VHH binders against F-box/kelch-repeat protein At1g67480. Designs and how they scored, part 2

Target 1, 376 residues: F-box/kelch-repeat protein At1g67480, of Arabidopsis thaliana (Mouse-ear cress) (q9cag8)
Amino acid sequence: MQAFALSGKKRIVNHGMCFSKGNLDLGSRLSENFMDDPLIPGLPDDVAKQCLALVPRARFPSMGSVCKKWRFVVQSKEFITVRRLAGMLEEWLYVLTMNAGGKDNRWEVMDCLGQKLSSLPPMPGPAKTGFKVVVVDGKLLVIAGCCMINGSLVASADVYQYDTCLNSWSRLADLEVARYDFACAEVNGHVYVVGGHGVDGESLSSAEVYDPETCTWTFIESLRRPRWGCFASAFNGKLYVMGGRSNFTIGNSKLLDVYNTQCGSWHGSKNGLTMVTAHVEVGKKLFCIDWKNHRKMSVFNAEDETWEVVALPLSGSSRAGFQFGKLSGKLLLFSSQEETGQCTLLYDPDASPGTQWKTSEIKLSGSCVCSVTITA

## First folded at step 4 (VHH)

Design a19 (from s5 with T106S)
Fold by OpenDDE, look of step 9:
Structure a19 (fold): chain B 376 residues (1-376), chain A 121 residues (1-121)
Amino acid sequence: as target 1 above (376 residues)
Amino acid sequence: EVQLVESGGGLVQPGGSLRLSCAASGFTFSTYWMSWVRQAPGKGLEWVATISQSGSEKDYVDSVKGRFTISRDNAKKSLYLQMNSLRAEDTAVYYCARESYFGSGSYLDYRGQGTLVTVSS
């Protein structure tokens, strides 16, 4: 009984799945005009915005995760306006701290009571110095600076933005000119960058302005004299630039240059400061710590362009550095050195003479590099 | 490690001259502004002079203008302070200091052990 081994050659028909390269025109589906959908079903968008404006600031990231339209609204300048009108604005203090080793910088956030909130995501880009921070439309900008590469300072043109509503960093347009140790301030929704050191370490006279609406930097009229280490403040729609050093000046400059944003012109006086380690605007006053004397605070009154000197309630070496913060119309004084064991001090400009200084309960995890206050 | 070592201090008569030197190590000397500061007996630390990286820019406290000259040699990693027409009020420990960036400004982050200058008749 011959067992016929039927060798059934199973023809594996290789069905070549022609993956038709469907041109997923990914471009066309992204045009779903999410703007046509109601922000909240059943409500007019204006009412819906008012509803969203009542949500605590700490929940903004969650709101931004709901949908694209919510994200768009929450990150908008308009939303801050709606919150203002609703009386829901919250002031938070953002502090860049440096650890004892000087290698790790972190942003800390505190509420108006000085309570520590969640930390920011890591700041993008390399570790830098000589950068400036500014707030515009409720967002934190970290602008330019320099880093040490192979023993040389390398100037940056990079600009990063932190959106406090979305809890996220993004990169903005680069400066036209890379620079560090420059003056920076926000004036009427625009960010001004003035002077500093360039890529070759040269003193700059150039000035740039950023328009958040166009997302572009443009040159404005240059300073009369190039200078680095100058600082800027804004009062009454004008940009005040003071201090700094220049190859064309013997010593530090005491020039005060004022830029009229309406006329696009500079005018100057000799009523400025030289180099400062810290400065902060509170109301119509500019508070400064001169780099030569860390035991006195210089106060500029923008109304009459006068200066006064206020002693710091501190003892010890004048080498101890300080940085400023501001919260709820009060000035905060942070120690720049961990070793000082110094408590945060609070200065109340509206308090009676002799009672302006108090101890603050605010504690940082490290030395203060810089701070900004953001209201949203 | 950053090190600054001052030398050249001593006793000098009023009207005399002295040259202080500072030897720097442990950092790229040519990339920093450098300063001299002093501390008189019973007084706080006082800034005296500063010099840019290239030496092209110099600044002085008013009390020493015209009398003191700050200079540097980047190849030797050295900072100098020529002091002329010395006065009794110039008596102090003089410190070489490195200028560094902090926030919106600059400060002196390192200084040496100092060298004593005594101006006395």
Scores: ipSAE 0.014, ipTM 0.371, lowest interface PAE 8.0, mean pLDDT 83
Fold by ESMFold2, look of step 9:
Parts: C-alpha cells; sequence; structure tokens
Structure a19 (fold): chain B 376 residues (1-376), chain A 121 residues (1-121)
C-alpha cells in the first residue's frame, strides 16, 4: 500500500462536517501506514534502499515526491551511510552571490568540476544583511540579520533552512535574541550564535545554541564583553570567535574568545586577528585574509594554536579582495572585484611548495558573499 | 556606488597642525562606524582612529593619543581628523575608511586615493 495523505489547503487535522466535534470520521484521515508498503514491489526494503542509493543526488527531490515512504528513506541518515559505502556521495558547492546593484542575493550551485547545477529557490522573507549561513545535518541554515525599514535597521530573529533533499525552504524556531553581524558556526551537530547587535543596535554578549534534535535555541554562557562584527570557526569541540569589535575595545584588537562546548565555559587570549575579510576551515586549519593585505593568507593551526603565513601568487598592485570556497579539501579564492580575465585561484594545502597554486575555470555570475560545501 | 574622498593634506613643519576631511556618498553614512588609516612610506597600513555612529565613542592608536581628534558630521556625511603637534613619524598617506560587513565579518574598507601628509622642515 502506498502512503496516503489527505490533500487540503487547511482543516485537514481537525475540520469536520456540520461544525464537527472530535468524534466524527476525522480520526480516520490521520492514519499513516506508509511503513507497511514495500519501497519497491518484489524487493526486500534493505535491497530497495541499496538500489535507491545508486540514484544521482540531483534526482533526490523527484524521489521524495514519489510517496511518503521514499521521502522518509531519502531523508534518513541510514540512506547517506548506504550511499557512502556504495561510493555514491556527491560534493556540491553552494555560493551566495550578489548582483551589481548590491541588493539581490541568490544561491548558485555547482559540482566539484564547476558545472552549474539547479539553482535554489529564492530565500524567503525580506531582503536582509548581516545574516550568517551554516550547514548542519546536510541542510543550509540562513540565520537572522537585519533589514532597513523606514530608514532604521531592524534586527531579525528569523531562521530559515534549505533542505537539499526537497529543494525547498522552511522556517525553523526563532533565535531568543534578534541579532545581526554576529559570529556563527556549527560544533558537533549544534549551531552556535554569539554576540552581534540587537533590536535597538545594542552590542550583545549573549550566545545561543540550536539543537536540531529538539528544534530549539537555548542560551549558553555569555561572553565577558559584548562583541560584534566577528566570525567563528569550530575545531575539536571548541568554538573560536575572532575579529570584530567590543564596547571595551575599538579598533585594533586581537582578542580570541574560545568556548569549550564540553565544559560550557569561555577562555580568552590575544592570539586572534583584528579584522578578516574572508575565512575558511580545512582540516584542522583556519585560513584567513587580513583586511590590511589581500596578498597573503594567515593560517591558524588549531592543534597547536599557532599562526603561519602563505603568500598569494599575485602580480601587480591589486586592490581586489577575495572570498573563499572549499572543494575536495582545497581552497577556492574568488575575487571580490570581478576583473576581465581574472581567474579563480585554487590552493592545495597538501601539495608540495611551488605546486600548491593553480587557476580554476569556475566562474560566478556575481560577487561572492559566502559559500558552503554540502556532501550527500 | 560607495565613495570616500579625502582632502586637507599637505606639507607642514614639526609641531604644526592639519585638519583632514572625508566626504562620503553612496551609503547611509550615519549607520556606519568610521576610521582613519594611514600608510607611511615603505610601511604597511596602520589604523589611526575610530568613531562610532553617533560620535559618542572614539579611540586612537597610542602614538597619536592626545594629539589627534576624530569627529564626524552625519548631516554633512563627513568625517574629520584634527592633527596637532605633528611629528615626522606622522608622515603618511591618510585614508578614510568605513567599517564594512562583507564575507567573514567587519573590516576597515578604504576606497579613496587618500591625502598625503608630509611633516618636515
Amino acid sequence: as target 1 above (376 residues)
Amino acid sequence: EVQLVESGGGLVQPGGSLRLSCAASGFTFSTYWMSWVRQAPGKGLEWVATISQSGSEKDYVDSVKGRFTISRDNAKKSLYLQMNSLRAEDTAVYYCARESYFGSGSYLDYRGQGTLVTVSS
């Protein structure tokens, strides 16, 4: 038997005929027995899952439209495990780009060879700035930010997710505190947000964590001082917050705040960077481009908490900045000023010196704001 | 298009004064923190001073504290740097910068040609 759902615009759950109370035939329409039907007639479900795991990732939305049971399987963690064992995992690059007008963002999607794939549906809600993006459980989250409304900035607490299996956006629980220009990262399946500016533009020291299992945000220990315009990276169960500004430090601060998610406490030091135009995590290293000099990367080794420098292979006197992408353990550098003939750079941190840099033929339709890589 | 245009530089003797100006356009000036940065010959960029959106909070690099004053006029979309008791070490090209939020977080975004300040006898 195929899974059945009563189609309706509203009133599916509790509507009845003739003003209905809770004792009419309403209960019969809520039955979900799709788990009793075979995935594929004539096959045991375990074998059917192996067959479905061979389908290219691009077809997942179509598979989820077949019936409720197929949708359930495609969304399961078991399915991803079966695909990994079958060698079918696909890595896709998602790049948020901004048009020349600077007001209209869109997501571009491509495979590891740079071939363009289906675009995402437009992000829901009003156009925002100062939001952050993160990946958790194979889903892309777009968190908070602010809008200009009647000449005033209005902070948002909205959280939206993009489900790669359904190719659709949905809304998650709001943050406890509306914020923009805050730090955000994923640590061990949980999403952390730290600091930023609040509803009246106040600087925030509060921090929150999202648990996808309970679908809720809860407060964690606040920073000692408010912090905003900052970013976060995660290594070995710890959240590293760098860059930006605090009410107690204006300008040139190398403050590094580290949250240990195991013990629930913050530790500070002056082992950070002042301001960073781009960052990306590869392995146990954090790669940053300092605002002062776009001709080098500063590289943080999370294992021993030391910094090193890598020069970019640039000629001439370029003012152009870069944003990062990540692809198969390598870095992509997208120029923030799209110049005629300027190629995207590719850096392999594991290659020998002198062979680490190449050009990439990946081209974007606009300026890169940020990127994420999702494997499914 | 965002524009930042610096002016007011020139040649001055040690102990003298100059007032730098920056005209801003193409963005909502009053919602941005603003800074001055400078680049001495043969050196990298150095942050000099920062001012909050309302002008209520200001900070300076130690080498200019007590000698330089940053200010702003949001109605005129202008940023200023009053430089007193100038020293040879203050010789640099001075740039107006806004705090920008693109990519990983905040940074100081300078765009103009800058204005040259030369302190010599």
Scores: ipSAE 0.296, ipTM 0.648, lowest interface PAE 3.5, mean pLDDT 81
Fold by OpenDDE, look of step 8:
Structure a19 (fold): chain B 376 residues (1-376), chain A 121 residues (1-121)
Amino acid sequence: as target 1 above (376 residues)
Amino acid sequence: EVQLVESGGGLVQPGGSLRLSCAASGFTFSTYWMSWVRQAPGKGLEWVATISQSGSEKDYVDSVKGRFTISRDNAKKSLYLQMNSLRAEDTAVYYCARESYFGSGSYLDYRGQGTLVTVSS
């Protein structure tokens, strides 16, 4: 097991890229003047938006380069809605990969067929671990995490956004509390961050919600107990927090915390999972790999709230870590370890019993750190 | 280089006790969660216990709860597993392992060579 030796070379690249506060307000300082210009001369803007919606996703960066108004439209949530109505939505898989040396992280992009597309621009900020990724309104958010500085983990509050339409990174508002190894999920267009470790490595009970419209983080009701290493999922407008550890639990916390986003309150159940190393939602099912058993995945059915266990078709040693992906309603199983040269596996939850597992042709350039699927 | 060296394994009768030790080197021991895992003959690797950086948090597999105690000494860079009331089913190679983080989860990134524990009458 090659340790990711985060070689602590202090490249304090103090590149103070002062992202001047001025460019982040690109949303608010849209000079009233360009919005008055027709999107396409001679067409009503609604019709023009429909025309633009017919353009393949791969050409969105080019469209965003035409003018400020086109850029504004292409990056908007509304544009995704227009594409949906037009039947033009494209599902792409984004995978963060790490090279064998553990030094270079790259985002790889694949289309719905698993074909490699162009790589993302380098992600801003230092290399981090313990961060979470989430998709909101067709954008990838990389949230918080930690970095090793002088042998100590330093928690971050930094949030970066990748716009899949413009092929560009931006910095969002920082979290109120820097943290790593926390639960994160999108619920009804809002991003929830729950628990984790704080700046001193302490377990956190605090929870925050991000509103993309106001571009602000706000505290919500805290967990009843501090919790780290947990994951979150969203079902029926509720936030489910599962897995992880708490100082107050002797043993594996099977506690399920559920946040009702309407009433703003937590309630608990004892039917949760223990430590989960990987999870993904595919359809109405939640797939999880338990820390204790990497040869099986636990599958939660949100409709009947039942759990099932599915064996992983692994021939090798139980030492292999795995990460999940999803594409076209199928589950992807990636190796998180370099040594395995293991083929990506595909699980079809709708396939006949005994035929659910297949080999995928998807090949990553390195080990899978995390993945997200973005439809736009 | 990260090294984990287990010791203290041996032959013990059912109901007996054994204390395993792990000496850690090549990393800042006090900043990591540590775990014990075991592999019984013909079985896969099984998680046994974990302990937080400070030792304030501990977790155990159900089969060893009340019998096993995980502890650590950060000054000595050592991890321990006190095993009491040993059973035949506890027969395994026991490994000390470092817990690390990547992406959305934690994993065991380093493991020692292991020490054999045999529980037999």
Scores: ipSAE 0.023, ipTM 0.415, lowest interface PAE 5.4, mean pLDDT 84

Design a19 (from s5 with T106S)
Fold by ESMFold2, look of step 5:
Structure a19 (fold): chain B 376 residues (1-376), chain A 121 residues (1-121)
Amino acid sequence: as target 1 above (376 residues)
Amino acid sequence: EVQLVESGGGLVQPGGSLRLSCAASGFTFSTYWMSWVRQAPGKGLEWVATISQSGSEKDYVDSVKGRFTISRDNAKKSLYLQMNSLRAEDTAVYYCARESYFGSGSYLDYRGQGTLVTVSS
């Protein structure tokens, strides 16, 4: 039985369905105990699940509206596994865009062919900045951030989840520490947040981990020094934190803080970057745009922890904002230029020299704030 | 409301000097790394220099090293750029920017009208 908070606040969102224990008659009990009914009359449930797994992802909200049992199945991790085995997984690109006024944002969704789908329902809560997004178990999480209240910047601890199967937002447990401009990444099914600024604008060294199975945030070992304006990437069971600043370090810092999730400790080195405008993980590599090296990508190879440089095409170099996406093992580069408007490039790291870059047909309705890719 | 107001630009001859100023308001100036960026006619924005919160750390694009000096006065909420040995290639609109962060990256947040520096004889 799925549990919700008794106070009516949805701080913890569970993806199961609740079972009724009350019945007036046998027929009513069978109706209220939906897991006892067959998914499809006349078929074993294992066969029925395989049939449902063949349905295109765009129909999931409709399938979830059939009955409680169908909703439970469509939301389950088991269903994603059945779809994977059937070769039916679909990869969709989600891009948060900001309109020309700079105050309204919207999630735009595209399929694996780059064809636009309907926008997501509006994000809950007030407009925020300094938040982070991450994908866990096929769900989009929007974590914390800050908003302006009476001329003061106020950090949030709120966490919201978008469920693509329900096409809806719900609220998860709050962080232990409200924060913005922090690092965030998923490692082995858990979500980590590190550093940032707190409720009074103080620099944070604290870090927390979210376990989707328990729906709770807990502290992990703090950074040795506070860090903000940073980002995180996950490789080989480790959390790599780069970029940003600390007001307790001497000199320009290329600090790389690495958290080993197996032993629960941090290790530091000077093998990072300081000023990154955009980053994305593709395969075992991290691609970064450094605003000081405006015509190049710095590429981190997680397997040997080395850096290399890849030139950017010239068309993206004039008064452009850059952000990354990814799709089908390839990198998308979103740029906005006053002269030409939006331009999207595709980089295939596995293609032959001279053919790695091409123009993408993907068009965004505004400036890219961030993007994620969700497979379901 | 964050405000950055640039001043001190003008027409100078090659080899001359100018001092740019930026008055900041609407945020806690002393907690931000600050930068100067410039835009030459027909070109994109170029990062010029960056200074840490206390002023103890400074960094410059190679083309201006030894000629430009970035500084700040946290009590006056002001950022400065001393520009010496000016060249024609330094002709640009100069903007004051604060280092800001959002989503997966950082960016230079400039909001002012900028101040025009023209280097010609």
Scores: ipSAE 0.201, ipTM 0.585, lowest interface PAE 4.3, mean pLDDT 81

Design g4 (from h11 with D31Y S53F)
Fold by OpenDDE, look of step 14:
Structure g4 (fold): chain B 376 residues (1-376), chain A 121 residues (1-121)
Amino acid sequence: as target 1 above (376 residues)
Amino acid sequence: ELQLVESGGGLVQAGGSLTVSCAASGFTFDYYAMGWSRQAPGKERELVAGITFGGSTYYADTVKGRFTISRDNAKNTLYLQMNSLKPEDTAMYYCAARSWGTLYAHSFDYWGQGTQVTVSG
């Protein structure tokens, strides 16, 4: 009488918390019926848009609260175009700052004069690192990254958008592949994500592009070699991926990968930079801080494809890390160290030799994590 | 060759304090991000704390407010001060290093052999 021990495999039903994709389909909520009402009674809509475009940027959130149609106009790419044509564009600096305790990250906003404006609403989602920020069509995108969950590093595919005109966050479509420490840049209205580390910490070769019109991520041609810790810059409609490491290279990679957005293909060169701790594009120049030398920046000129080295005006033996910002065609140098009292430095690339560096009056409430400049 | 050598582990009573150290050699220490990970028996390795080359620190929620990561670049040494230790902090503690091109990277390239920390209840 052989007792068949029915090994009841308890199917641990992993209740996958279906985080309901709250498709905040911001697009679908404009019922066709709201489009029939005049933007401003008694005015053609084109004239009404011009009138709205004359409103100061600081009042855009209030303007968006008037009615659904006004909100739609204020958040639109067209609105920025109308403002541009009207000569009403305002450049603002957005800086993510971290306090000394590393617990409180906040976005600070400054106008073109460096005056502090109101803070942003809290960024959605968990505190992440290894994410990238980009600007597209006047919107701030915070893309992917990683966070520690139960002692493990978890890669994210989450993408959040901040509308600077409406002062609101929304969630966009997730990346196809969760990743951190990747390269990211905007090229011709599209956002490119390249390489990085995946969910298992693997080095990625995959690349994705986001189309704001379709609100979708799609794969593009992969890199020839996986790479992480790289950064991207855009020049003349091309995507340049530099720095970082590859499993195929001893040490830091000097490989430059260039993506032609027209033909959809990668080509490579050996004229890249190694690991870069900070980078920013100002005009047609790329400014980089090399991880091996924090006392100088490397400057790439996209017009002639040349590199130059510029010394940082640092006093003493300070090994402080730096982050970059830009405002009004000038480079800003922020300290990444919480040393209370470090002055922001300003570099004017168009100034005469020897006069390029100045002290800026811009003061941050904490260390600079990242910054973006948004014009609207 | 890059080497990371941990020390300072041992037996400590709950509520006690312990400092573990990591001596780094074979690379330019001050240009690397450093971190501590731990692995308890039967558990996965977890990141405990990280420090950038610039001195910015990051902690796991489980150790936040109790542990302090620091570095002495002149001595090529990484430290983890552990206060208010709990039995659940019992683990092998590993020193880790990464060439820090990106300030907030949590993937490490190199690991030490580890030092055992045991907290008795």
Scores: ipSAE 0.018, ipTM 0.451, lowest interface PAE 5.9, mean pLDDT 84
Fold by OpenDDE, look of step 5:
Structure g4 (fold): chain B 376 residues (1-376), chain A 121 residues (1-121)
Amino acid sequence: as target 1 above (376 residues)
Amino acid sequence: ELQLVESGGGLVQAGGSLTVSCAASGFTFDYYAMGWSRQAPGKERELVAGITFGGSTYYADTVKGRFTISRDNAKNTLYLQMNSLKPEDTAMYYCAARSWGTLYAHSFDYWGQGTQVTVSG
């Protein structure tokens, strides 16, 4: 009578502690409570904002460090408006410079007198080319581009934003389509991206618009023809796309595509430029350096849609490429080559004929890759 | 037919200088970014220098400060001035062209037959 000892293997039911994903909704509730506190104790918030608006721009990062509410105010579009009304707006020039080695890119900041103020924190992401920079609501956006990875060109959809008030970088929403060598401009607070090369190097006709309020990219009507190497400018609430090439055309395109932001449609003309190496908007004029002639700039007047030519005051065989900047309604001409000793030139479009050009005291630490002017 | 013909290669002593040239034909030279690549024995081909249609230049770290790339669009000619040459610069140098003007993103579409540069140390 062999007693079969039924060894009851106690199934240790490992009660998997369901770590309840505590809803990190803690972030949303904390955001509501700080808004109830006065910006400055003893003052109405409107008066407090006016007080803060009187602080020099260079101190904005410090103000942003005081408390969450101050940070929120300083980075707001409203704050720029308050500063404008107070007559306290400061225009600063931001220049991306490249050292002689081509590996060390840094943003430099200068005031309206050309005095170097500081450098920006390192820009996030890999080193890229074919990207575009644009200013929207006092913020610098670095959009898309490409980089070489394992011998292959890789298009990016990454968008980075620099907040000039907080002195910090952040990542925005990616483009819907990764691209490089595209046209980009701000129009009425929106950022438009048009054309370029895609992930396979294909020419793109697609266009996207970024809304800072919704933090989203949305497709708009595509170009009639895919094109890369084009540039964009904004006049009177319209987006002008010029230059570039298409795989379907022989040579460079002189097509001008104009996007009406109100009706959401493109119309085109043949009154454009071909390839340009540099362009900048100053007032109601677009200044361009044509790829065929680096001794002159082409100037587009958006009011009458005419072109004029202005000679550059360059002596000799300048092998140097140029980039543009703008400051206080004047055009800056930077050398794209590290030739030690090239002076920055300044063009005043309002000066008397023959006196428009002068030497600027602005000195860069390297070759100018690109520049933007930000008023805050 | 698109043609790239390199010239100017030769034997040079370490520390010496040499200029290689590339004559381009069969295409609109002005529309192309140009570059120089080199291939040493037993090594992979490497980009040495590039130049866009706008004249922007790029150099490999190994040649930066010593080499200068330039172009004459009127002559459809690309140049590479090489100074302070080292034995490590010994290679076949190839002229390259791409219809894309971007300097940093170039995968060249066309190549020459190359010119031999030999640096004796």
Scores: ipSAE 0.120, ipTM 0.600, lowest interface PAE 3.8, mean pLDDT 84
Fold by ESMFold2, look of step 13:
Structure g4 (fold): chain B 376 residues (1-376), chain A 121 residues (1-121)
Amino acid sequence: as target 1 above (376 residues)
Amino acid sequence: ELQLVESGGGLVQAGGSLTVSCAASGFTFDYYAMGWSRQAPGKERELVAGITFGGSTYYADTVKGRFTISRDNAKNTLYLQMNSLKPEDTAMYYCAARSWGTLYAHSFDYWGQGTQVTVSG
């Protein structure tokens, strides 16, 4: 509906171009310079786009450097749609790692076979923590967080985007409220941020949504109570916020806050987890590593909102934590330390009982901070 | 190498008080959120208290109102003041640090070797 809605708005109003700030600027430049230039000499542009869609994903940055028109095409939502229809989508795993010396973060990239690819350009801006990472429209967003200045934390509203097709970083619109240690997830092409700590360390109940088409953040209904140290997952048009603390309750919160994006309202229940150190969504299930015990996964089924537990196949006294990766519907579990000698584990939730676990020889160049999977 | 060294554990009578501390070295202390966890033999590790980069504190329900976490960034030291101690508080107490750049507020990726607290009575 995102692509159709844009096309329908242009056709319905007959205005030609979208009036969003970013789209207007880009469209104006391309219209001026390349309106009548063919994408590929001798081919209609529709055919040329189908030919470009057959090119392996690893070549996308080179395609974007050919000319401004090719760059515009590889940035477009149409390009991803054409690749999907042609069966050419590729799934890559992006892992943020921290070197043994600490504080130096680097994105490592691997394909669906686990084979390493090129690393990303360095993230822009100062080193920060308490930020969140999300994928929307095939692009990696790094949202907000905080910096240390003169021994004090300074909350950020900055948002940076990595475009996998162009292999480059750019800056997006700032949040309305600077925040760190907040919940973040994508729902139906929109990015939601909820709660956290503000510029003076205050606990927040505010929430915002980013619309990539308008390139703006707007407030949504606030939580009834502030919440921080939490995370979010999305299922079937709803945003599920769990973990951390709500300052208006004693102790760690088991509160599950659910935002229905159709109704624009929150619903709460005591069906959440207190704290997690990692989470990942596969299908309609949410897999979590509980803070208290790294020897099991708690698994939430979004369809009936029930929990189950899956024990990790660890030797007796191991205390290694894990962070998640996801490839082809399977979970990768990276050891948090790598120094403990724990193998990367692979879990297939769809395999027969007794055959769901395997080991992997994948080793990261540092500690896994997080990972995302991007299909393009 | 990041090092966390706990001290101040010992034997205390029920209803008594005890302060445990954690000396940190090998990193810039101000850049780390800190916490305390505990583990009794045969039981799961439990988070008891944490303090964020910005100084906000949080506590497990089982210790709220009785325990106080604090930090002295000039001395690179984390403290846990434990009051009104109960026999159920008997455990090995571990200092923990959350490194710069981690995405989960309560995720700790460095741990000390622990100090034993035993509450009799």
Scores: ipSAE 0.145, ipTM 0.579, lowest interface PAE 4.8, mean pLDDT 79

